# Designs tried in a protein design chat: VH-VL binders against Lactate racemization regulatory protein (larR). Part 7

Target 1, 221 residues: Lactate racemization regulatory protein (larR), of Lactiplantibacillus plantarum (f9uss8)
Amino acid sequence: MVLTDIEYLLSYLEAHHVPTIKKKRHTYLTYHGLAEHYTYVLKDGIIKNSIILQDGREYNLSYIAKPDVISLLRDEVSRSTDQPFNVRIESEYATFYQVNRVAFWKYVNSTPELQNYVKNYYRKKLSENILRLQRMVMNGKKGAICAFIYSLVDLFGRKVNEGILIDFVVTNDDIAGFCGISSRSSVNRMLKELRTDGVITVKNHKFIIQDVSYLLDQIAN
Below, E stands for the ipSAE of ESMFold2; O stands for the ipSAE of OpenDDE; V2 stands for 0.75 times the mean of E and O plus 0.25 times the DockQ between their complexes.

## First folded at step 1 (VH-VL)

Design r6 (from r1 with heavy chain D99E Y100E S103Y S104V G105W Y106G Y107S L108Y; framework fv_romlusevimab)
Fold by ESMFold2-Fast, scan of step 1:
Structure r6 (fold): chain C 221 residues (1-221), chain A 121 residues (1-121), chain B 108 residues (1-108)
Amino acid sequence: as target 1 above (221 residues)
Amino acid sequence: QVQLVQSGSELKKPGASVKVSCKASGYTFTSYAMNWVRQAPGQGLEWMGWINTNTGNPTYAQGFTGRFVFSLDTSVSTASLQISSLKAEDTAVYYCAREEYDYVWGSYDYWGQGTTVTVSS
Amino acid sequence: SYVLTQPPSVSVAPGKTARITCGGNNIGSKSVHWYQQKPGQAPVLVIYYDSDRPSGIPERFSGSNSGNTATLTISGVEAGDEADYYCQVWDSSSDHYVFGGGTKLTVL
């Protein structure tokens, strides 16, 4: 049968008995700046990538909620390479394949399917980063929040009677960190405006998007 | 079930320090903010500030900077309030209260039972 | 600093309706939460986001908020409702939560 490129990667790692590690909620897999000789592949769970800005604020880069390589920003040959960001576990547990970095790139170089995965990975990450930059630079704070909430649909969206449930608890501090907003109170104010306008509601501590088209209209393209 | 259990009553002399703890159970500690509220004898509720349980960053209300320190130990789901250089005017019941991050200007849905701090000679 | 004003006391006969007000400049633009505190006990949330009721709070508790006044309404008052009641808002301009001074409800 024909596998997707990520399914191929997971099957390859399993078939070659690559070791896994398991981490519990709110522990860190890696830290920004840590010297590391591994490439990590998320097998199951949810993680959050972040960096610490010059002023000490945490800036959140992404959630990863489906199997994927955590980062391919490190070169394939350097003896030591600093981790590009902090990786924190957001699900109760997350499981990772822990692959020696040189061995990972040897697998890629010997396998056309894995080469295809890497090409698709870089294109995907570049597109995501361009959209994130647009949200920060072009949309203003409220537009950034709208774009961020919409981005959660692909990761956690589930259709319910009231609209689209975001089936994951996302804190206002996390939203502030994803949008470059300085305080929880600013996020709270903008979320109240969206609730008042009938765009979103909250049920059992999770967002429900009632007006998807409104969110799309707020996104600069 | 959600519970916030605070440490026992303290009797201190002026100039001493005290640490009040608040142990959370029955929920994911880092998904909710922890707020601190003071109530002097026979007086109303006074907001002291909050701590972000995810980042560890505290925010203090005007009048509670300097002598008051909010801290966390996430490994045991505990938030703490330390008061240094105690004064008679610090005599009060101190409450911890959890706040939902995802709700707009969140309510305090669960409160600790309170810790009485008495400052007298 | 933002200030919330409550009457210090309200008296009501059993079975009648009590109304406790919380005054604040443009409070209708803010979300008001209400807490009940009985002697020797921690506060209990009875109304949140102006008019929503937590599970376990009787239907006779209701809230409203418009203009410069928020109101907690307790219909069919029972002796067990005797308590101090506090309103609370988040003031985004000062980045602070603010409590009202509290209202002692007496059921005679």
Scores: ipSAE 0.000, ipTM 0.425, lowest interface PAE 13.4, mean pLDDT 83

## First folded at step 2 (VH-VL; framework fv_adalimumab_6cr1)

Design b3 (at its last look DockQ between E and O 0.05; V2 from the best seeds 0.00; counts 0 for: pae E 18.5 > 2, placed apart)
Fold by ESMFold2, look of step 2:
Structure b3 (fold): chain C 221 residues (1-221), chain A 121 residues (1-121), chain B 107 residues (1-107)
Amino acid sequence: as target 1 above (221 residues)
Amino acid sequence: EVQLVESGGGLVQPGRSLRLSCAASGFTFDDYAMHWVRQAPGKGLEWVSAISWNSGSIYYADSVEGRFTISRDNAKNSLYLQMNSLRAEDTAVYYCAKDRGYSYGWYFDLWGQGTLVTVSS
Amino acid sequence: DIQMTQSPSSLSASVGDRVTITCRASQGISNYLAWYQQKPGKAPKLLIYAASTLQSGVPSRFSGSGSGTDFTLTISSLQPEDVATYYCQKYNSAPYTFGQGTKVEIK
């Protein structure tokens, strides 16, 4: 049958025997601002993108939990090869295709199906960044936490008898970094309020969302 | 000029080893994956092995896996095939071929003239 | 592994004739198919890639068609210098298997 854009890309990389590398939990694939000559494509595993704020804190941008290209900010003629994000492994392991940046763009430029993938990739990333900016600017701290927790449903959500299980461990530090909140204690206080109100519960360090409507009510329009 | 030149062929006894070389000139050797292809006398073409631009990916035909080793030296613009435990059925003209891409899996847009390997008791 | 079968194994034709040779893959290979020409005593030469794209410097009387499993190489007007064996090759994945070859001769 017809392959989706990402299925085509993965099939293409396999057909051309592009090498893979494997990285362990909490190690970094790449660092913001360091030169890199490779394009990486997530094959399996979960990673977190982040950048360093001027005060040294990491601001968390997104998870990538399904196959996708890590970054396409540089093409074959770009002068700068600086990596746009820190990329940390959040699963036990993650596996990446490692392809020379110039070679990757040669593949894309000669293959209409890969050009379509790249076009849709940029459209998707632009949309994600617009929504991320909205969350950061338009919500108060509690609203930002609610929006973040709600966003985890599509990534890690599983329906269970008592609600929606977020089947992934997310720490208060991670939440602080995603929501732009300066202190872990502020995050903890707001999570405690949500627990007390019966909106969420925690089992084995994972959230269970018990009242989705409450989360949506706290999010700015 | 743009060319590939194989060398190192000859007559060898079964069970012995032989090393083939391929010298590249006229193009940027380390931009491309490389292949070995062989042709037994009077027979068709048989793909033997591939190596990516940086040696990061290597693949062998089942008929030679475990006995042959492909390698390259990008500083010397050279491709190699180490052939161990040679058998009569390895008798062929051996061609080196340039892949169009950095990683193998494209088509072969440049071929050498070949070097004959004869395995006979 | 995907088998590549060419037909016919040989043919004879007159100068000026239209010649077609076919190549069938045992499984789908999309358009990852190349055609090579090998003149007697010489190395192979690339004619067609991506099933239908003519390599630079190849005479326009050569053309290719097909996708999936069935592919055709056509010589629109056979010339004396086209006496050769023609090979198809898949390159969708390893192994990069060639067809058995089709020998083309002048009557």
Scores: ipSAE 0.000, ipTM 0.428, lowest interface PAE 18.5, mean pLDDT 85
Fold by OpenDDE, look of step 2:
Structure b3 (fold): chain C 221 residues (1-221), chain A 121 residues (1-121), chain B 107 residues (1-107)
Amino acid sequence: as target 1 above (221 residues)
Amino acid sequence: EVQLVESGGGLVQPGRSLRLSCAASGFTFDDYAMHWVRQAPGKGLEWVSAISWNSGSIYYADSVEGRFTISRDNAKNSLYLQMNSLRAEDTAVYYCAKDRGYSYGWYFDLWGQGTLVTVSS
Amino acid sequence: DIQMTQSPSSLSASVGDRVTITCRASQGISNYLAWYQQKPGKAPKLLIYAASTLQSGVPSRFSGSGSGTDFTLTISSLQPEDVATYYCQKYNSAPYTFGQGTKVEIK
């Protein structure tokens, strides 16, 4: 079996007995609170990346539910802004490899498979963020919410009788943070509209998408 | 003090061989990739070769591929460049350079003083 | 291979002048570009990496910009000690090619 780039990285880290740390739900890995000389790799769990604005508000960047080198994004954010980069644990637990930064790059720059991973990592993250920005700017608040909800399908989506269940609890505050919406009431209103229109329903605090076509239409605008 | 010191340069005839050495001090040598960069008299910089910390990755410029061999001895904090089949166009000051580390790709935050290699009949 | 082309090859300016040097890659190299300063008879010195990040200890009058294929090194106010040849270098992958250099002189 041919390993993917990330699988190769994980296997490499295991082979080198890199220590891991385990964090509980809703705890944080914050840049200012993390040693700069470490590279962090999500091994398992679900996390949310965010930046803290000067006024203390949190802007959510993405959910990550697969193994990922989260500190690469941190480094890029820190290079472009003085704002803290946060990683919040969303699953019951999340486990991270804590790799010496020098060692990490020694591995990367000596291993073609890892070089390829890093290269593709930057491309992927850049593409995702560009697309996100475009949708947020071009489609308005409602479009942004629709785009966000749709984006959850790949991460947490499960087919059910009623439609596509997003098998992950996303709060309205989280949605606001992802969509750059400052008013929680606005998010509530728009979600209510989507429910009323039969686009989504909510069961056990989880979204069920009933009309994917509607979401896609909003994204395409 | 962090420094690189090249040695082994000199005058040599075309077709002959020469071995350059670079002694590193003041930093953890085996944490970083090392490089050779050369500069012909009055010309620009030319990257020659690179070797990763554990010699797992080695790269050469097309101009020296098949003739030059880069190697390192981490126990001795030393970098080497075996130059075979030397040509007049290989005449240059040869610098050893340290990779900065901590990032994707290789660029150089420390340079030696260089050693002059002159290939002439 | 990716070619690195600097412009101009040489320039002469007065003390206090704004100086701009351009480096162009024949293909996209993202922000994997470094700038070096080499004074006469000396080894090169790293000025900027990641296209725009100033190396520690480098005067703030130096700045870098660009991404993809077009990059710029700027000296906001040229000083006598800035007389040197400047080189760009790509480091996205091997070969780690330098530009041909830009010689900066004072009038």
Scores: ipSAE 0.183, ipTM 0.721, lowest interface PAE 1.4, mean pLDDT 91
ESMFold2 (binder alone), look of step 2: mean pLDDT 93; pTM 0.942

Design b4 (at its last look DockQ between E and O 0.02; V2 from the best seeds 0.00; counts 0 for: pae E 9.2 > 2, placed apart)
Fold by ESMFold2, look of step 2:
Structure b4 (fold): chain C 221 residues (1-221), chain A 121 residues (1-121), chain B 107 residues (1-107)
Amino acid sequence: as target 1 above (221 residues)
Amino acid sequence: EVQLVESGGGLVQPGRSLRLSCAASGFTFDDYAMHWVRQAPGKGLEWVSAISWNSGSIDYADSVEGRFTISRDNAKNSLYLQMNSLRAEDTAVYYCAKDRGYDYGWYFDLWGQGTLVTVSS
Amino acid sequence: DIQMTQSPSSLSASVGDRVTITCRASQGISNYLAWYQQKPGKAPKLLIYAASTLQSGVPSRFSGSGSGTDFTLTISSLQPEDVATYYCQKYNSAPYTFGQGTKVEIK
């Protein structure tokens, strides 16, 4: 069978005996602005990318919930690079391939299938960030919250009898950070409105989406 | 002035019914889920039932499901437990407790004083 | 359903002693664990939530630790007013089960 780009990368790393590391929930793999000598590839688990703003607020950028390279945003020739984001483990554990940066790019540059992965990686990440920016620019605070909740369906959604379960715990602080909302009370109020209108419910700390059409109607397009 | 006050406990015979009430004051009652917890004499705590802020979600312990009904009246700042088909094993002090969250499943940061229910012949 | 087992079921210690109470969940519950103190004839009182966060007004001699399945409540220096029964409770999902309790007394 034909391997996807990421399946090829994972198989390649395993064939070259690239070591793995395991990190526990709510610990950090990397910190924004600190030097790192490794490229990390998520094997299993869920992570969150973020930046801590000067006023102490956390600005959340994305989840990575499927195998993927954590970041390729820095130049490929340096022995080390400053990490562009904080990377925090959000699952109980996460496992990463840990590969020397120089070695990683040597593998890529000598392997057409890995070059294809990298080209598709950049294309995908650019498209994702353009879409994210459009949603943030085109929405007010309520629309941003609705867009964020809807975006969780592809990452964590499972159909259940009551609607679509978001099978992952997302806190109000996380929502504030993803939506650029500085007031926890604003997030709380908007979530209460969504609950009152029968759009979402929360059971066992997880969202269940009961009215997807409402979420879509709140999102500018 | 932040408090929960239970009432309606008493002595009842097996097979009969009793309705407990819990009056809330000093906080916004309809912002929080509520629970009933019981404690048999000389025994530990046993969670009984939960109800979300808007009554949209309700759960019961297996030991009471089908016999007990939790409800709330947000206009009256009151929580209720209708207990039917009472058994001797239901003898306990019944506490109402405030969940920290709108939907239940957090910790209990406010408890009432309890009301004693005795089920005996 | 997830069982919560406390150890020991009772203990007797001197004023000033360090007291440790263990709570074990039969399955992982992340950090969704609370500790309550109940003095005789009184309602329970929240001490710790999220496994390790002290509730407002709780003396700093109380601390909690753990995640997943194994949790510990520690009283760094036992005081006479700490005579009580201590309960752990999981709150990751219904049922919101308590441990069986640990009775702490002064010898």
Scores: ipSAE 0.012, ipTM 0.604, lowest interface PAE 9.2, mean pLDDT 87
Fold by OpenDDE, look of step 2:
Structure b4 (fold): chain C 221 residues (1-221), chain A 121 residues (1-121), chain B 107 residues (1-107)
Amino acid sequence: as target 1 above (221 residues)
Amino acid sequence: EVQLVESGGGLVQPGRSLRLSCAASGFTFDDYAMHWVRQAPGKGLEWVSAISWNSGSIDYADSVEGRFTISRDNAKNSLYLQMNSLRAEDTAVYYCAKDRGYDYGWYFDLWGQGTLVTVSS
Amino acid sequence: DIQMTQSPSSLSASVGDRVTITCRASQGISNYLAWYQQKPGKAPKLLIYAASTLQSGVPSRFSGSGSGTDFTLTISSLQPEDVATYYCQKYNSAPYTFGQGTKVEIK
């Protein structure tokens, strides 16, 4: 069996008995940017990346629900700005590999597979950030929200009789944070409209997408 | 009542500047992109400029690019069009228009009554 | 840029007549087309979007069809209040170009 790049990394970390840390829901992974001695790799769980804007607002960047070298993106952000970069655990628990930073890059520099992983990592993250930027500059709040909700399909989507269940609780505040919307009432109103129009429904605090076509019509491709 | 009201039009000489305003009411202004569309006397419609709800996305027609600046003040429910280096061909009724809300492209479900801009020596 | 061409530029028909206006894009624009009605001395009004979706409040005698490059606005039974100039508009991408308009009059 041929391992994917991330699978290779994980196997490598396991083989080298790299320590793991387990964090509880809604705790934060402590990370000191470029001064951090460790590189963190999400092993399992769901995390949310966010940044604190200059005005004090939190802007949500992404959910990560699969193994990922979360420190790499954080390091890039830290190089570009002095804004705090947060990693919050969203699942009941999340487990991270805690790799010595120097050791991590030593491994990368000495292992072609890991080099390839890092290369592809940056490509992937770049692509994701481009899409995120596109959402940020959408025509309207409703479109932004629709785009965000649609983006959750790949992460948490599950087919159900009623449509596509987003099998993850996303709060309106989270939505606001992802879409750069400062008004909670605005998000609430937009979601209400989507519900009224039969685009989405909410069951057990989770979204069910009933009209994917509508969402797609609201977003730029 | 949902309404857009343009103002600021008038007679101006070529090369001069003019600033148009549009006051929105009856809907949540900062939920939608806003647009300017103009119509020369006896002619058809011409899209001029667009601005997204948060001003993150702005587009101009080639005919006005570099001369016109669209902006908005969401706190005041107002849309603006700064027109510089005006030309005779800029003579038109300028309409403020609300975006329908589909973000792939822009089309307009609410229009003001327009304000006339006449550029003449 | 994509050119939008309407046909005819003007027409005159009787009350009750079926009226058809065509709009052609020089390149494919999928179904990203809107139709507007502009009555004399008034601002335009949205009639149809997505080539065939009727805007709320628009009489059912109006319909739109087409995809790609050829589009049609149809008034199944022309009424006196339909006297206006009709415009198609593409919105697949900038610029958001209008057709030159079709003036509809009653005989």
Scores: ipSAE 0.329, ipTM 0.785, lowest interface PAE 1.6, mean pLDDT 91
ESMFold2 (binder alone), look of step 2: mean pLDDT 94; pTM 0.954

## First folded at step 3 (VH-VL)

Design f1 (from e7 with light chain K55D; framework fv_ebronucimab; at its last look DockQ between E and O 0.02; V2 from the best seeds 0.00; counts 0 for: pae O 12.6 > 2, placed apart)
Fold by ESMFold2, look of step 3:
Formats: C-alpha cells, structure tokens, sequence
Structure f1 (fold): chain C 221 residues (1-221), chain A 122 residues (1-122), chain B 111 residues (1-111)
C-alpha cells in the first residue's frame, strides 16, 4: 500500500509531533504582506486565499478544501518572509499544522519523499493557476462565472437527484472576487440568467447545477 | 412603485392559529427572496423567517421554528406566514420585507410593508 | 438567539456628529461585509439607510455614513438635524441558522 504524497506529509508531521492550531470561520490565519515565521499545512477545513488591492478591493485567488500546504511560494532563503496572500477560514473551523519555516525546509531537504511532494505541489499549482488565468482572461464576465462555478464541482460537487449540488455556500461577493467582477449587482444579474435558463438552481443556499454542458459551452477554449 | 401590504393580523387566544398574507406589487416578485420581521410593542426588530425566490431555501428564527410556516405563491405575488400554537410572546407588529437578493442571508431589506398587528392574549 | 449590541440611546445638539456602534462577533459583523442600517420613525416601518457597511442608497443624505473595524460597525450622523430623531438598527448576515441578526436598537435624541 503506497501513500499519496499528501498522506506521506501528514504522517511525517504527526511522527515529528508538529503542533496543530484551530481557527474559526471568517478569522484569518495569515495576512498579505506581514512577516510570518511558520509554514502551515491544512489538516481539515476549508480556506480561501485572497489579496487586498491598493484600492481596497479583495481579489480571491483560490479555495483549499483538502489537506495541503497553505503556501510554498517562499523558501528558507527568500529575501522576503512576507505572506503572499490573506488566508481566511471558510468552514466552521479549520485545523492546521504549524511548523517553523526554516525547520520545514530542513525536513524537505533531508527527505526524498517530501522533496517529491514539493515538486508535485509546484507542478500542480502551476497547472491550476495557468488554467485559472486562461479562463478568466479569455472569457467575458458570464464565461468567467461559468468557469468558476464549474471549478467548484471538483472541490464541493456531490451528485443529488436534482443535479450536482455544490455543497458549500458561496456568496456573490466571493464570486465577484474570484471572477474579477466589480459589483455584486453584476454577479446577481448573470446568475439570474443562469437560473432563468435552467442551468442552476438553489436549495438550502447552495447551488445545484442542472446543465453542466451549458457551463462548458460558455467557457472559452 | 413598490408596494407590500400585510393582512391577517388580529387578536387571538394563546394556542390558536393565524395566517398572515403579504400582497406585493411594483416589482418582479419572483426575482427576490422575501422575509418576515416582527417588532413587539416598544421593542426592537426581530427577523422571523425567510424564503428564497423559488421556495428552495427556507429558514426560521429559533423562537418560531416548528410553529410557523413561511410560503409564497409567485403566481399571485403573495407571501404567507402560517402561525400555529401562538404564544403571548408572539405579540408583535409583523412586517413583510423584500430582500435585495434572490436568496435571503446576504441581502438587505430595501422595501417594507406597514405591518399587521398580532395580539396574543387571553 | 443572538443580537448585535448597540447603545440604548445617544444624543446630540443640532449640527453635531453622533456615532452609533453595532458590535457583534467574527461570525457576523467581523466575518462579513453584509452589515446594514435602518432608520425607524415612530409609528412607521423601518427604512434602509446604509447597506453593505458603507453604501448609501439614493435619497439618503450624505451626512449618514457607515464604517466597520473588527467586530464593530459604526453609523455616523454628521450635522445632526431634528428629523434624524428616530430609532436606528443595524443588521448583519450570520452563519447561524437564523441568517439575519438585528442590533438591539439605538434611540437618537436631538438636543
């Protein structure tokens, strides 16, 4: 039986008695631009990465909904230890391993299995970010919303009798921030179009996707 | 001109039932969530219940859960509140409120009715 | 059930500024920008005054402004006028099963 690379990382942290911390919904683990001496690994829960632009707008980068390292953008020799983005808890609670940044990289540099994790992590994140950039840049606003909703299927999707339930509450402000749309009202209008066309509906404040092919057809390729 | 008109209030004994109605006009009713908010005499505002544009989401304040039932008829542009097992503590002015959004929760109440008074007393 | 904490009353002379606080938690005021303010004159329905922390609807005078810091939202009335004498309520989205929570209300007295 072969551990996935994230399973290996988690078991390694447990074996080394790495402490955990717990944070509640809508509090921040880290803030963009502030120095941080720890590397955090998500054990359970859901978080959102974002940055606050100079004009005060919040731009959302990604959700992390499965165990993973929060950020490996900076290594132990980087000139800056500043956090690359804000990390906010989106689940009721989230639990993180808290590892001294220098110690974390010593573990990685001495452990081939962790080196493989880091290599695969960078490849995965690069691929995900390239695809995200393509869909946002190559789509109009409606296409960006469709691409974003489709991307939630892998993170939160669950088949139900009515279609595919997105088992997570996503606000219109969050959608606006992920899609680079300036207002809730613009998001509301485009979501109304999708509802009217029978592409999505709502139950218990969560989207249900009823026509996946429509979403795919709206996404630029 | 947006108009919300509540009706069905009155004086009733504890343990009895009342059904409130809210007639809506001047906007596309089924584009928006709707809410009931109440205010006891001399007291503050209390959210009672909300219902999404298509009735796919419904929630109640803990104080009324299991006793009150919200519903809507989009064909008649009407919102309803069935209030069962009424208690003295339910005595209040009940407002119909239009949500700014198709789901209740993150929106605000941009239009309110005048309210209908419910008095629960022996 | 939960409530957002507001002062019971505030008062000021015409032309002064008054500020009404609305204190919640990280599960409501601190966690979301869905904080709204309503004005209610005696015998009347509430009226939306400020939405989404600081947005002013058309027809609301610019002497009304809103802000938020941490778990506390604030409504400021600059240049207080006699017509501003009313009750003021904040509300917030909350992740609880109630989805909306109102503040306890603040009676503003001019003089």
Amino acid sequence: as target 1 above (221 residues)
Amino acid sequence: EVQLVESGGGLVQPGRSLRLSCAASGFTFDDYAMNWVRQAPGKGLEWVSGISWNSGSISYADSVQGRFTISRDNGKNSLYLQMNSLRAEDTALYFCAKDSYYEYGSGYFDYWGQGTMVTVSS
Amino acid sequence: QSELTQPRSVSGSPGQSVTISCTGTSSDVGGYNYVHWYQQHPGKAPKLLISDVSDRPSGVPDRFSGSKSGNTASLTISGLQAEDEADYYCSSYTSSSTYYVFGTGTDVTVL
Scores: ipSAE 0.000, ipTM 0.589, lowest interface PAE 11.4, mean pLDDT 86
Fold by OpenDDE, look of step 3:
Structure f1 (fold): chain C 221 residues (1-221), chain A 122 residues (1-122), chain B 111 residues (1-111)
Amino acid sequence: as target 1 above (221 residues)
Amino acid sequence: EVQLVESGGGLVQPGRSLRLSCAASGFTFDDYAMNWVRQAPGKGLEWVSGISWNSGSISYADSVQGRFTISRDNGKNSLYLQMNSLRAEDTALYFCAKDSYYEYGSGYFDYWGQGTMVTVSS
Amino acid sequence: QSELTQPRSVSGSPGQSVTISCTGTSSDVGGYNYVHWYQQHPGKAPKLLISDVSDRPSGVPDRFSGSKSGNTASLTISGLQAEDEADYYCSSYTSSSTYYVFGTGTDVTVL
């Protein structure tokens, strides 16, 4: 079996006995910008990465639920915007490789697979966020929420009798952060509308999507 | 045996919508990125869209950006393409293509479906 | 949308060797070893023929080989057979975009 790009990296990290750190749910992994001596790779767990905008608002970028280099986006975003980058642990715990930054990049530079990984990481993550912003502008806040909820299907979705369960607790504040919505009440209202219309329901603080078609109609425009 | 079976194609008028599906089997679906590639009649191959194993990365060709939406359901081993605002130039055979990696862009398409035909009348 | 340049058609007699070129730029073919080749028979789906410039998947005959020099990748079919008559497409990763780029395609005819 051919190793994926991330598998190449993980194999390297294990072979070199790179130390790991373990963090508890809802704690943060702190970065120190370009002065940071370490590159962090998620080994296990679920994290949420976000940026702090100039006006102090937090903008959520993505959930990461599989091994990944979480600090690559930090480097790119910080270089361009010089804004803080946050990584919040969402699972009970998350474990990270704490890789020497120089060693990490030496390995990347010598490994074509990892070069591609890095290229794709930057482009795809940024493209995804740009697309989200475009959809929000074109389809409004409700469309953005629909898009966000739908995006959770592949990450956390499980088929149940009632529809598709998003088997992950997402707060309205998090939704607001993902969709660039400043008002919690606005998010609440729109979610209520989706419930009323039979698009979603909520059980045990988790979404169940009942009408995927509706969400899709709100996403693509 | 790896199998990819596309469905949802048909004849539509410009401005209308279609949703394509691809049912995958014979491999661990959530270990690989998936792609849509289309081929207009008598023309070459054109990459349309790609989605990573967990939908964390998504990209579109410029020609379909803003009109098409790629998605997947790993629980159902299914890939989807929501096509809105269809145009005559979207007429093509649409292939579901399995990526060799969990992130698209780094690998190749090692398995293809037989395709589903989309015809947009003018 | 950018495409890799292939000859429109290539022909040969049975037993002969033919070569299909795939020309790109330093941002794609020349920048990476991620060039792939696909074979497509009429009315059929594409099939992976060569991956990563020169790797041959299981089931692909030895008469198919791939190489790359500079910004040009090449597919060589030695000992041309009637069943090799098909369309051939190259593909590459590109740093200029986030998606795969295909070649224009080459029609191979066996005379």
Scores: ipSAE 0.000, ipTM 0.489, lowest interface PAE 12.6, mean pLDDT 88
ESMFold2 (binder alone), look of step 3: mean pLDDT 92; pTM 0.940

